VHH binders against Abasic site processing protein HMCES (HMCES). Designs and how they scored, part 38

Target 1, 269 residues: Abasic site processing protein HMCES (HMCES), of Homo sapiens (Human) (q96fz2)
Amino acid sequence: CGRTSCHLPRDVLTRACAYQDRRGQQRLPEWRDPDKYCPSYNKSPQSNSPVLLSRLHFEKDADSSERIIAPMRWGLVPSWFKESDPSKLQFNTTNCRSDTVMEKRSFKVPLGKGRRCVVLADGFYEWQRCQGTNQRQPYFIYFPQIKTEKSGSIGAADSPENWEKVWDNWRLLTMAGIFDCWEPPEGGDVLYSYTIITVDSCKGLSDIHHRMPAILDGEEAVSKWLDFGEVSTQEALKLIHPTENITFHAVSSVVNNSRNNTPECLAPV

## First folded at step 7 (VHH)

Design q20 (from a12 with D105F; framework vhh_8pnl_2)
Fold by ESMFold2-Fast, scan of step 7:
Structure q20 (fold): chain B 269 residues (1-269), chain A 117 residues (1-117)
Amino acid sequence: as target 1 above (269 residues)
Amino acid sequence: QGQLVESGGGLVQPGGSLRLSCADAGFTFSSYDMAWYRQAPGKERELVARITSGGYTNYADFVKGRFTISRDNAKSTLYLQMNSLKPEDTAMYYCAAGLEYEDTFYWGQGTRVTVSA
């Protein structure tokens, strides 16, 4: 996963993240650094994206089931990184393979600290190799959605007008992430950055690409991944596997250029 | 394939210079790590230089101080400036683009560099 859409206005995004804490109380996640949230139809690595993480990461005695939402840099900068410019990191940490996550120092160290997060997106993009041509076909990949009218799930066959109306009730894609905190050697604010864990693609996506992000399907999986106070690393990693509950449609090549930030990026063709 | 197209190779004298280019069309150039590899006759393919999406560079010991890798994300183009060329630099030069999660590298077809004795 190397490209996402996360275009919802902050208030709509916040409501889409409504959840229940351990006691069953309904909550909205509390924002940290809300001004750093930049909605976009076309988010690339090194930009900021909203993630959910446990409140316990910020408050010593907080209930670990309570959630914070914060923008973090896509591309994990390890806490041990000693140079002054994180963009100069020697390794591409946009993604983290599930099969080697415990073998890579950049990922096993923050996992040992409970630094698990849920990366939020409208969906992600992937480019299918087209046999016999130099062109790749981009696809927008997302959870199945329900139309606001009682006519069924939104999908590729629906009109663009119907697509524009579903954002108020959109089910956000929830991807398993690992984050870390880096303190600049020369001083300044702590940098929070994340990586998206990847797995082998599910049967439904295998014709598009052979890898996919580790998707946490439903509130039980999301809660267990975030709750580092009660769920060990070993137990949390059991949540990391391919998911079949996903849908997609082909999109225009407009999305190929990461500078393009319009609804056309995810509109069906 | 054919999405990565190398150019700039040729025949040069020892001590000469060449600038290789690799043009990329059809995917997100700025998000990929880019690299130059080479393969000399009778030898295995080896990494020459790498540049991350963030601009960090790594060089093989045998080219350090002589070659410079750079990228222009606006033009979706990768460059290799080769100075003080030696006969040992004679090889087919390939550019590559990759992301860890894809488990794949996209390769060009190569451009030939010959440094005369």
Scores: ipSAE 0.012, ipTM 0.421, lowest interface PAE 7.8, mean pLDDT 85

Design q21 (from a12 with D105N; framework vhh_8pnl_2)
Fold by ESMFold2-Fast, scan of step 7:
Parts: C-alpha cells; structure tokens; sequence
Structure q21 (fold): chain B 269 residues (1-269), chain A 117 residues (1-117)
C-alpha cells in the first residue's frame, strides 16, 4: 500500500468517525492539529494523513477507549533516529510486514509502547500488471458501501450528483498502523509518523496485487487495535490478517501522478 | 512478465565499466526504495546497492568506491554505474523495489554481467 485517497472535508471525516466508548457513550474523536489535515484524492508517502489513536497517549489517566484524530506523516521515523533529517533514514517505513513486525526494531519498539493507530482513507490504490504491455492498470480499493451496493451506483454511468451524495455516508477504510514520536535533535515540534501494516492479499485481490494493508473490519476490531490500555500487543496482533470484505473498480492513469488531485483519480472507467 | 525491466548487461574486460538501467512504467516509482541485487552461478542472491525514496544510498562493502546507484523519478528509472569491474562481479543483476523495511516487494527479470578476459 503506497497510495490512498482521503478527500473528505474535516467535518464530514469527523462525523464518519463517530464511535462509542466502553461505557456506550456516543462520541466524535477530538482533533489534534486539525490545520495539518490536507484532503486529497491522491495521498503518497511523506504526506500527512488522519489517524485515530487512544486518548491515553496524550493524557496519563484518560479512558483508553476514547479516541483522538490527528494528522501524521506517512513513513515512520523511529524515536531513536539520531540524525536531523528524516530523509536520511536508511530504510523505507511506508509499510510494515505483519510477519516480521516483532523482529524489526523500528516497529517492535513503538509497538511495545502501545503506539497503535488506525489509518483512515476513502480507499487505497494498487496497480495491476497488464499482459502484453509495460502499462499497469490502477484500481481503487475500498469497503463495500451500503448506498452504493443497494443502487449499484458506483459506475461510469452514475451522475456526478449521485456520486457526490455517497460521500456523506461513506464508510472509511480503516487500516492497522503503528506510529512513533521523534524529537528533532535541534529542537522543534515532535514529529508523529506512521506505517501501515501489510499482509498477503486476499483471494479477491490476488489478481490485482500480492500484498494488501491489514484492514480492521468493523468497530470491534478498530476498538481492540486502538485500546492499548486493555489489549496487549500479542492480542492486538491477532487482528492482523487478510480480509475478503473489500471491493474495487478500475480507474484512469490520471492517478499515477501523485500531483493529480481530482475526483477523476478514483472515478470508475 | 516482471514488474521491472533491467538492461545494460553484457561482456566486459576486467577493469571495464557498464551502466545498468531498470525501467518501470505506471508504477509509484518515486515512493519505493530501489535496489540492485546480484546472483553469481551456484550462489544465493545478495544485495549490491540500495537507494531510498529520499535518495539515501547504501552499498555492500565489496562494491564501495566502484559502483554508484542513482535514480530518475521523472523517468521511473534506476541506474547502477559499475566501474573497475572484476571477474568476481560476474552475475545476473536484479532490480528490486520495496515499501517495507529492508524487504523486496518486486523483482525484475535480471540482466547478465560477465567480466572475463
């Protein structure tokens, strides 16, 4: 996973993240650094994306089931990184393999501190190799949507008005992430950055790409992944596996260039 | 067949030079760490050089000072400039791409380099 869409305006995104705490109280996640949120149809590594994490990371005695939403840099910078420039990292941390996560210091250390987050997106993009050409076919991959599935409305024939309406009740893709906090040696703000955990692709995606993000399907899985106060690392890792509850459609090559940030990036072709 | 296509291999005399290229199209090339691996006859594949998405380079000790890895994100192309080639450099050279810590997600088909008199 190396490209997502997360284009919802802040207020729509916040409402899409409505949840219940462990007492059953309906809540909206509280924002940190909301001005750093940059909606885009075409998010690449090193850009900021919104993640959910436990309030307990910021308040010592907070209820660990309460949620914060914060923009974080995609591409984990380990807390132990000594150099002043994050681009000097000797390894890519855009993704983290589930099968070696406990063997890699960059991921094992923050995981041991409970630094689990849920990465939010409209969906993600993958590129399928096309036989007989070096061209690849991009696909937009996302959760099945209630309104879209009832009407079959996410198609090339849909009117722009019908397409726009589905975003009001869009079910956001919720991907398992690990984050870390890095303090610049010369001072400045703490950098929060994350990686997306990846697994082998499910049967439904195997013809598109051999890897997929670890998707947390439903509020029970999301809650357990975030709640580092009650759910151990070992128990949380049991949530990390392929899922078949996804859908996709082909999109145009406009998405290939990460500078293109228009609805055409995810429109069906 | 593969996602990455290598070129530039060939036969060269000891002390000679070669420039390998690895081209990709329709990929998110600029986001990937790119690497060159090699596999000599009867041996396992080994890392030669890696360049991160941010341009940081790392080299195996046996090629330091002789090989230079570089990338052109606009052309979605990876390069390996090989100087002062030795018979020990004879191998099939593979291009690799990754988004995961020191792991390879994609492999090229390979290009053969032979260094002999």
Amino acid sequence: as target 1 above (269 residues)
Amino acid sequence: QGQLVESGGGLVQPGGSLRLSCADAGFTFSSYDMAWYRQAPGKERELVARITSGGYTNYADFVKGRFTISRDNAKSTLYLQMNSLKPEDTAMYYCAAGLEYEDTNYWGQGTRVTVSA
Scores: ipSAE 0.461, ipTM 0.729, lowest interface PAE 2.1, mean pLDDT 87

Design q22 (from a12 with D105H; framework vhh_8pnl_2)
Fold by ESMFold2-Fast, scan of step 7:
Structure q22 (fold): chain B 269 residues (1-269), chain A 117 residues (1-117)
Amino acid sequence: as target 1 above (269 residues)
Amino acid sequence: QGQLVESGGGLVQPGGSLRLSCADAGFTFSSYDMAWYRQAPGKERELVARITSGGYTNYADFVKGRFTISRDNAKSTLYLQMNSLKPEDTAMYYCAAGLEYEDTHYWGQGTRVTVSA
C-alpha cells in the first residue's frame, strides 16, 4: 500500500468518524493539529494523513476508549533515530509486514508503548500487472458502500452538489497502523509518523496485487486496536489478517502522477 | 505509463564495464526502495544491490567494490554501474521496487548481461 485517497473536508471527515466510547456515549474524535490536514485524491508516502488514536496518548487521566484525530507523516521515523534528516533512515517504513512486526525494532518498540493508530482513507490504489500490455492498470480499492435513494454514485457526480451527495455517507477505509514520536536531535517540534501494517492479499484482490493493508472491519475491531489501555499488544495483533470485505474498480492513469489531485483519480473507467 | 523498464545490458569482455538503467513509470519513485537482483539459468534470484528511498546502500559480498547503485529521483531512474566484470556476473538483471523492509512490490522484465570473450 503506497497510495491513498483522503479528500474529505475536515468537517465531513470528522462526522464520518462518529463513534461510541466505552460507556456507550456518542462522540466525535477531537482534532489535534487540524491545520496540517491536507485533503487529496492522491496521497503518497511522506505526506500527512489523518489517523485515529487513543486520547490516553496525550492525557494521562483520559478514558483510553476516547479518540483523537491527528495528521501524521506517512513513513514511520523511529523515536531512536539519531540523524537530523528523517529521509536518511536506512530502510523504508511506509509499510510494515504483519509477519515480522515483532522482530523489527522500529515497530516492536512503539507497539510496546501502545502506539497503535487507525489510518483513515477514502480507499487506496494498487497497480495490476497486465499480461500482453506495457502498462499497469490502476485500481481504487475501498469498503463496500451502502447505496441510498439520496446518495449519488462516483460515476453520476456532475457538479459540486452531487459530489457532496456521493461522500456524505461514505464509509472510510480503516487501516491498522503503528505510529512513533521522534524528537529532532537539534530541537524543534516532535514529529508524529506512522506505518501501515500489511498482510497477504485476500482472494478478491489476489489478481490485482499480492499484498494488502491490514483492514480493521467494523467498530469493534477499530475500538480494540485503538484501546491500548485495555487491549494488550498480543490481543490487538489478533485483529491483523486479510479481509474479503472489500471492493474495487479500475481507474485512469491520471492517478499515476501523485501531483494529480482531482476526482478523476478515483473515477471508474 | 509503463512498467519498470531495464536497459543497458549486453555482451562485454571480462574486466569490462556496463551501466544498467531502470526507468520507473507509474510509481512514486522517490518513495520506494529500489534494488537490483540477478538470476543465472537454473539458480534462484539473488539480491545484488539495494538503495533505500533515503539513499542508503547495501551490496552483496560478491559485488562489493565493483558495482555501484545510484538513483536519480528527478528522472525516476535507477542505475547500476558495473566494473571489473567477471564471467560469474553473467545473468538476467532485474530492477525491483518496494515499500516494505525486505519485500518487493514490483519487478521489471530484466536485461541480459553476458561476460565472455
Scores: ipSAE 0.277, ipTM 0.643, lowest interface PAE 4.2, mean pLDDT 87

Design q23 (from a12 with D105M; framework vhh_8pnl_2)
Fold by ESMFold2-Fast, scan of step 7:
Structure q23 (fold): chain B 269 residues (1-269), chain A 117 residues (1-117)
Amino acid sequence: as target 1 above (269 residues)
Amino acid sequence: QGQLVESGGGLVQPGGSLRLSCADAGFTFSSYDMAWYRQAPGKERELVARITSGGYTNYADFVKGRFTISRDNAKSTLYLQMNSLKPEDTAMYYCAAGLEYEDTMYWGQGTRVTVSA
């Protein structure tokens, strides 16, 4: 997973993240640094994306089932990194393989500190190799959506106002992530950054790509992944596996250039 | 679009040089780590050199001091300068975007390098 769409306005995104804490109270996640959230149909590594994480990471004695939503940099910068420039990392931390997560220091250390997050997206993009050539066909991959009168199909929206109806009840893709906190050696703001855990593709995606993000399907899985105060690393890792509960459609090559940020990036072709 | 296309392979004598290129058509090139792999006849594919989005390089021990990996993010092109070539460097050379161990790997179809007298 190396490209996503996360374009919802802040208020719509917040409502899409409504949840219940362990006491059964209905809540909306509280924002940290909301001004750093940059909606886009075409998010690449090194950009900021919204993630959910436990309130306990920020407040001593907070209920670990309560959630914060915060923009974080895509591409984990380990807390132990000593250079002044994160781009000087010798390895790619955009994704973290589930099978080696406990063997890689960059991921094992923050995971041991309970630094689990849920990465939010409208969906993600993958590029399929075309038969007889080395050309790639992009696909937009997302949770199956509940059809309503308001939502309609993505391709049926005929104006900017009508696009809001499609997204008003959109079920966000919820991907398992690990984050870390890095303090620049020469001072400055703490950098929060994340990686997306990846697994082998499910049967439904195998013709598009051999890998997929670890998707947390449903509120029980999301809650257990986030709740590092009650759920151990060992138990949380049992949630990391392929899922078949996804759908997709082919999209235009417009998405290939990450500078293109329009609805055409995810429209069916 | 979106494809990785290698070029620059060929036949050279031992001690010679070649420069491989890999062109990528607008695939967020600047955001991905890029790498060169090779596969000799009857052997497994192995990493030759890696370069991060920020230009940090990593080399296999068997090419250190002889090969140089570089990238031009504005042109979405990856290079491998190969000097002091040995018969043991004979292989199909593949361009890759991302890391096999940590990211989605996108591969080219390869370019053949033959080092022979």
Scores: ipSAE 0.000, ipTM 0.319, lowest interface PAE 11.0, mean pLDDT 84

Design q24 (from a12 with Y106F; framework vhh_8pnl_2)
Fold by ESMFold2-Fast, scan of step 7:
Structure q24 (fold): chain B 269 residues (1-269), chain A 117 residues (1-117)
Amino acid sequence: as target 1 above (269 residues)
Amino acid sequence: QGQLVESGGGLVQPGGSLRLSCADAGFTFSSYDMAWYRQAPGKERELVARITSGGYTNYADFVKGRFTISRDNAKSTLYLQMNSLKPEDTAMYYCAAGLEYEDTDFWGQGTRVTVSA
């Protein structure tokens, strides 16, 4: 996974993240650095994306079931990194393989500290391999969506007017992430950065790409992944597996250029 | 659009030089780690050189001092400068791009290098 859409205005995004804490109280996640949130239909690695994480990471003795939204850099910079420039990292941390996550120091250490987050997106993009003609077909991949005031799901065959309306009640894609905190050696603000955990593609996506993000399907999975105060690393990792509850449609080549940031990037063709 | 496309292969005498290119079509080149792999007849595909998105380079021992990997993000192109070529360097050379350790998201179709007296 190396390209997402996360275009909802901040207020709409916040409401889409409504949740229940451990006591059953309805809450909205509290923002950190909300002005750093940059909506886009076409987000690349090294840009900031909103993630959910436990309030306990910021406040000693906070209820670990309470949630913060914070923009974080996509591309994990390990806390032990000694250079002044994060671009000098000797390896790419955009994605993290689920099968070797406990073998890699860059990921094992923050996992041991409970630094689990849920990466939010409208959906993600993948490019289908050549079909003997050296052409790639981009796809937008997302949770099945419910039509406004109607039973059923939004689909590729629906009119442009129906797609415009769907954003009012969009179910955000919730991907399992690991984050870390890096203090620049020369001083300055702590950098929060994340990686998306990846798994083998499910059957439904195997013809598009061989890997997919680890998707947390539903509030129970999201809550357990975030709650590092009650859920151990070992238990949380049981949530990391391919998911079949996903849908997709082909999109135009407009999305190929990461500078393009318009609704056409995810519109069905 | 296209995928990763290699060029620059050919026939060269021992001690000669070649410059391989790999052009990216249709995704954000600057975000990816890029690598050159090679596969000689009857052998497994092996890593020759890697360059991270940030420019850090890593070389297989058998090419150190002879090959140089580089990238031009503005042109979305990866290069491999091959000097002091040996018959043992004869192989199909593949361009690769990835966002995670020990996996490759995209492969090229390869370009053939033959080193023969």
Scores: ipSAE 0.405, ipTM 0.722, lowest interface PAE 2.9, mean pLDDT 87

Design q25 (from a12 with Y106H; framework vhh_8pnl_2)
Fold by ESMFold2-Fast, scan of step 7:
Structure q25 (fold): chain B 269 residues (1-269), chain A 117 residues (1-117)
Amino acid sequence: as target 1 above (269 residues)
Amino acid sequence: QGQLVESGGGLVQPGGSLRLSCADAGFTFSSYDMAWYRQAPGKERELVARITSGGYTNYADFVKGRFTISRDNAKSTLYLQMNSLKPEDTAMYYCAAGLEYEDTDHWGQGTRVTVSA
């Protein structure tokens, strides 16, 4: 996973993240650094994306089931990194393999500190190699969406007008992430950055790409991944596996250039 | 079939130069860390040079000052400019691309470089 869409305005995104805490009380996540949120149809590594994480990471005695939403840099910078410029990190941390996560110091250490987060997106993009050509076909991949009974299910054959209207009730893709906190050696603000955990593709996606993000399907999985105060690393890792509850449609090559940031990037072709 | 296709290898005399190219048919090239590895006859594959998606370069000590890694995101192509070649540089050279820490998502098939009198 190396390209996502996360274009919802801040208020719509916040409402899409409504949840219940451990006591069953309905809540909205509280924002940290909301001014750093930059909506886009075409998010690449090194850009900021919104993640959910436990309030307990910021407040010592907070209820670990309460949630914060914060923009974080995509591309985990380990807390032990000694250079002054994060771009000088000599390896890519855009994704983290589920099968080796406990063997890599950069991921094992923050995971041991409970630094689990849920990465939010409208969906993600992958490029399918077309047999017999050098061209690749991009696809937008996302959770199945509920549509009105009169309109039927959402799909590639739907008009652009119908796609425009679904964002008010869009079910966000929720991907398992690990984050870390890096303090610049010369001083300055703490950098929060994350990686997306990856697994082998499910059967439904295997013709598009051989890897997929670890998707947390439903509020029970999301709650257990975030709640590092009650759920151990060992138990949380049981949530990391491929899922079949996913859909996709082909999109225009407009998405290929990461500087293109328009609805055409995810529109069905 | 590999996603990465190397070219530019060949036979050169000591002190000569070669430029290796690695073309990626994928349209996500700009997000990948790219690297050149080499494997000399009878030895393990070793890192020669890496260039991150952010443009940071890292070189093995044995090539510093002689080799230059660069990328052209518009052309989805990785380069290795090799100057002042030595017999010890004789190896199969491999292009690699990754998004995951210390793991390579894609390898090329390699291009042979032979440096001899």
Scores: ipSAE 0.272, ipTM 0.585, lowest interface PAE 3.3, mean pLDDT 87

Design q26 (from a12 with E102Q; framework vhh_8pnl_2)
Fold by ESMFold2-Fast, scan of step 7:
Structure q26 (fold): chain B 269 residues (1-269), chain A 117 residues (1-117)
Amino acid sequence: as target 1 above (269 residues)
Amino acid sequence: QGQLVESGGGLVQPGGSLRLSCADAGFTFSSYDMAWYRQAPGKERELVARITSGGYTNYADFVKGRFTISRDNAKSTLYLQMNSLKPEDTAMYYCAAGLEYQDTDYWGQGTRVTVSA
């Protein structure tokens, strides 16, 4: 996973993240640094994306089931990194393999501190290898969306106006992430950055790409992944596996250039 | 197949030089760690050189001092400068791109290098 869409306006995104705390109270996540949220149809590594994390990470006595939403840098910078420039990190941390997550210091250490987050997106993009050509076919991959008598299912036959209506009730993709906090050695603000955990592709996606993000399907999985006060690392890692509850459609090559930020990036061809 | 297109392979005499290129055919090149692998007939594919998105390089012991990996993010192109070529360097050379340490997401189709008199 190396390209996502997360284009919803802040208020729409916040409502899409409505949840119940441990006591059954309905809540909206509280924002940190909302001014750093930059909606886009075409998010690449090193840009900021919104993540959910437990309020307990910021307040010692907070209920660990309460959620914060914050923009974080895509590309985890370990807390132990000693150089001044995060771009000088000697290995890529855009994604983290589930099978080696406990073997890699960069990921094992923040996991031990409970630094689990849920990465939010409209969906993600992958480029399919095509037999007989040197070109790849891009796909937009996302949760199945609830059908309504007005919006219906999204498809190639739907008009742009029908597409705009579906965003009001869009089910955001919720990907398992690990974050860390890095203090610049020369001073300045703490940098929060994340990686997306990856697993082997499910059968439904295997013809598109051999890897997929670890998707947390439903509020129970999301709650357990975030609640580091009650759910141990070992129990949380049981949530990390391929999922079949996913859909996709082919998109145009407009998405290939990460500078393109229009609805055409995710529209069916 | 793949988003990566290799070029620059060919036949060269021992002691000669070749420059391999790998062009990105559509994804965000600058975000990926890039590598060159090679596979000689009857052998497994082996890492030759790696360059991270941040520009740090690693080389297999058998090419240190002879090969140089580099990247041009503006041109979305990866290079391998091969000097002092030996018959043992004869192989199919593959470009690779990844977003996970020590893993490969995308492979090129390869370019053939033959070192012989």
Scores: ipSAE 0.339, ipTM 0.687, lowest interface PAE 3.6, mean pLDDT 87

Design q27 (from a12 with E102S; framework vhh_8pnl_2)
Fold by ESMFold2-Fast, scan of step 7:
Structure q27 (fold): chain B 269 residues (1-269), chain A 117 residues (1-117)
Amino acid sequence: as target 1 above (269 residues)
Amino acid sequence: QGQLVESGGGLVQPGGSLRLSCADAGFTFSSYDMAWYRQAPGKERELVARITSGGYTNYADFVKGRFTISRDNAKSTLYLQMNSLKPEDTAMYYCAAGLEYSDTDYWGQGTRVTVSA
């Protein structure tokens, strides 16, 4: 996973993340640094994306089931990184393999501190290798969406006017992530950055790409991944596996250039 | 058959030079760490050089001072400048791309480099 869409306005995104805490109270996640959230149809590594994490990471005595939503840099910068410029990191941390996560210091250390997060997106993009050609077919990959109850149900191939209405009730993709906190040696604000955990592709995606993000399907999985106060690292890692509850459609090559940020990036072709 | 296409291999005499190129489809090149691996007949594939998305370079000890890895994100192309070639450099050279620490997501089909008289 190296490209996502997360274009919802902040208020719509916040409502899409409504949840219940351990006591059964319905809540909206509380924002940190909301001004750093930049909606886009075409988000690449090193940009900021919204993640959910436990309030207990910020408040010593907080209920660990309560959630914060915060923009974080995509591309985990380990807390032990000693250079002043994160772009000089000697290895790519956009993704983290589930099978070696406990063997790599960059991921094992923050995981041991309970630094689990849920990465939010409309969906993600993958480029299918086409045998015998240099062309690659991009796909937009996302949760199956619930059927509309209104006359004039909207499909993925509908006109731009109808397409805008599908976002009112869009089910956000929820991907398992690990984050870390890095303090610049020259001073300045703490940098929060994350990686997306990856697994082998499910059967439904194997023709597009051999890897997929670890998707947390449903509120029970999301709550257990986030709740580092009650759920150990070993228990949380049991949630990391391929999922078949995913759908996709082909999109135009407009998405190839990460500077393109229009609805055409995810529109079906 | 990967999403990466290598070129520039050939036959050279010891002490000669070659420049390898690796072009991708242009979809996500700037976000990937890129690397060159090689595999000699009957040997395992080994890392030659790596360049991160941020431009940090790393080289295997056996090529330090002789090979230079570079990238052109605007052209979606990775390069390996090989100088002072030795018979021991004879191998298939593979381009690789990854988004995970020390892992590879994409491989090219390889380009052959032969160093002999």
Scores: ipSAE 0.400, ipTM 0.716, lowest interface PAE 3.0, mean pLDDT 87

Design q28 (from a12 with E102T; framework vhh_8pnl_2)
Fold by ESMFold2-Fast, scan of step 7:
Structure q28 (fold): chain B 269 residues (1-269), chain A 117 residues (1-117)
Amino acid sequence: as target 1 above (269 residues)
Amino acid sequence: QGQLVESGGGLVQPGGSLRLSCADAGFTFSSYDMAWYRQAPGKERELVARITSGGYTNYADFVKGRFTISRDNAKSTLYLQMNSLKPEDTAMYYCAAGLEYTDTDYWGQGTRVTVSA
């Protein structure tokens, strides 16, 4: 996973993240650095994306089931990194393999500190290798959606105008992430950055790409992944596996250029 | 066909030079770590050189001082300058792109390099 869409305006995104805390109270996540949130149909590594994380990371005595939403840099910069420029990191940390996560210091250390987050997106993009041609076919991949006035899922055959109306009730893709906090050696603001955990593709996606993000399907999985105060690393890692509860459709090559940031990037073709 | 397209392979005498290129359609090329791998007949694919998205380079011991990896993000192109070529450098050379240092997301079709005397 190396390209997502996360285009919802801040207020719509916040309402899409409504949740219940451990006591059953309805809540909206509280924003940190909301000004750093930049909606886009075409987000690449090193840009900021919104993530959910436990309030307990910021407040010593907070209820660990309460949630903060914050923009974080995509591409984890380990807390031990000693250079002044994060772009000089000698390893790409856009993704983190689930099978080696406990073997890599960059990921094992923040996991041990409970630094789990849920990465939010409308969906993600993958490029299918086409046999017999140099052309790659991009796909937009997302949770099945429910139409407001219909009981069926959103399909590739829907007209472009129908897509404008679905965003008010869009079910956001929730991907398992690990974050870390890096303090610049020369001083300055702490940098929060994350990686997306990846797993083997499910059968439904195997013809598109061999890997997929670890998707947390439903509020129970999201709550357990975030709640580092009550759920151990070992128990949380049991949530990391492929899922078949996803859908996709082909999109135009407009998405290929990461500078293109329009609805055409995810519209069905 | 592959996701990445290599060019520049060929037949060369020992001590000669070749420059390999690997081009893609320009999808967020600057965000990917890029690498050159090679595979000789009957052997597994092995890493030759890697360049991170941030420009750090890593080389296999057997090519240090002879090969130089570089990238041009504006052109979405990866290069391998191969100098002082030896018969043991004979192999298929593959371009690779990844977003995690132990995995590869995209592979090229390969370009053949033959060093004979």
Scores: ipSAE 0.454, ipTM 0.749, lowest interface PAE 2.6, mean pLDDT 88

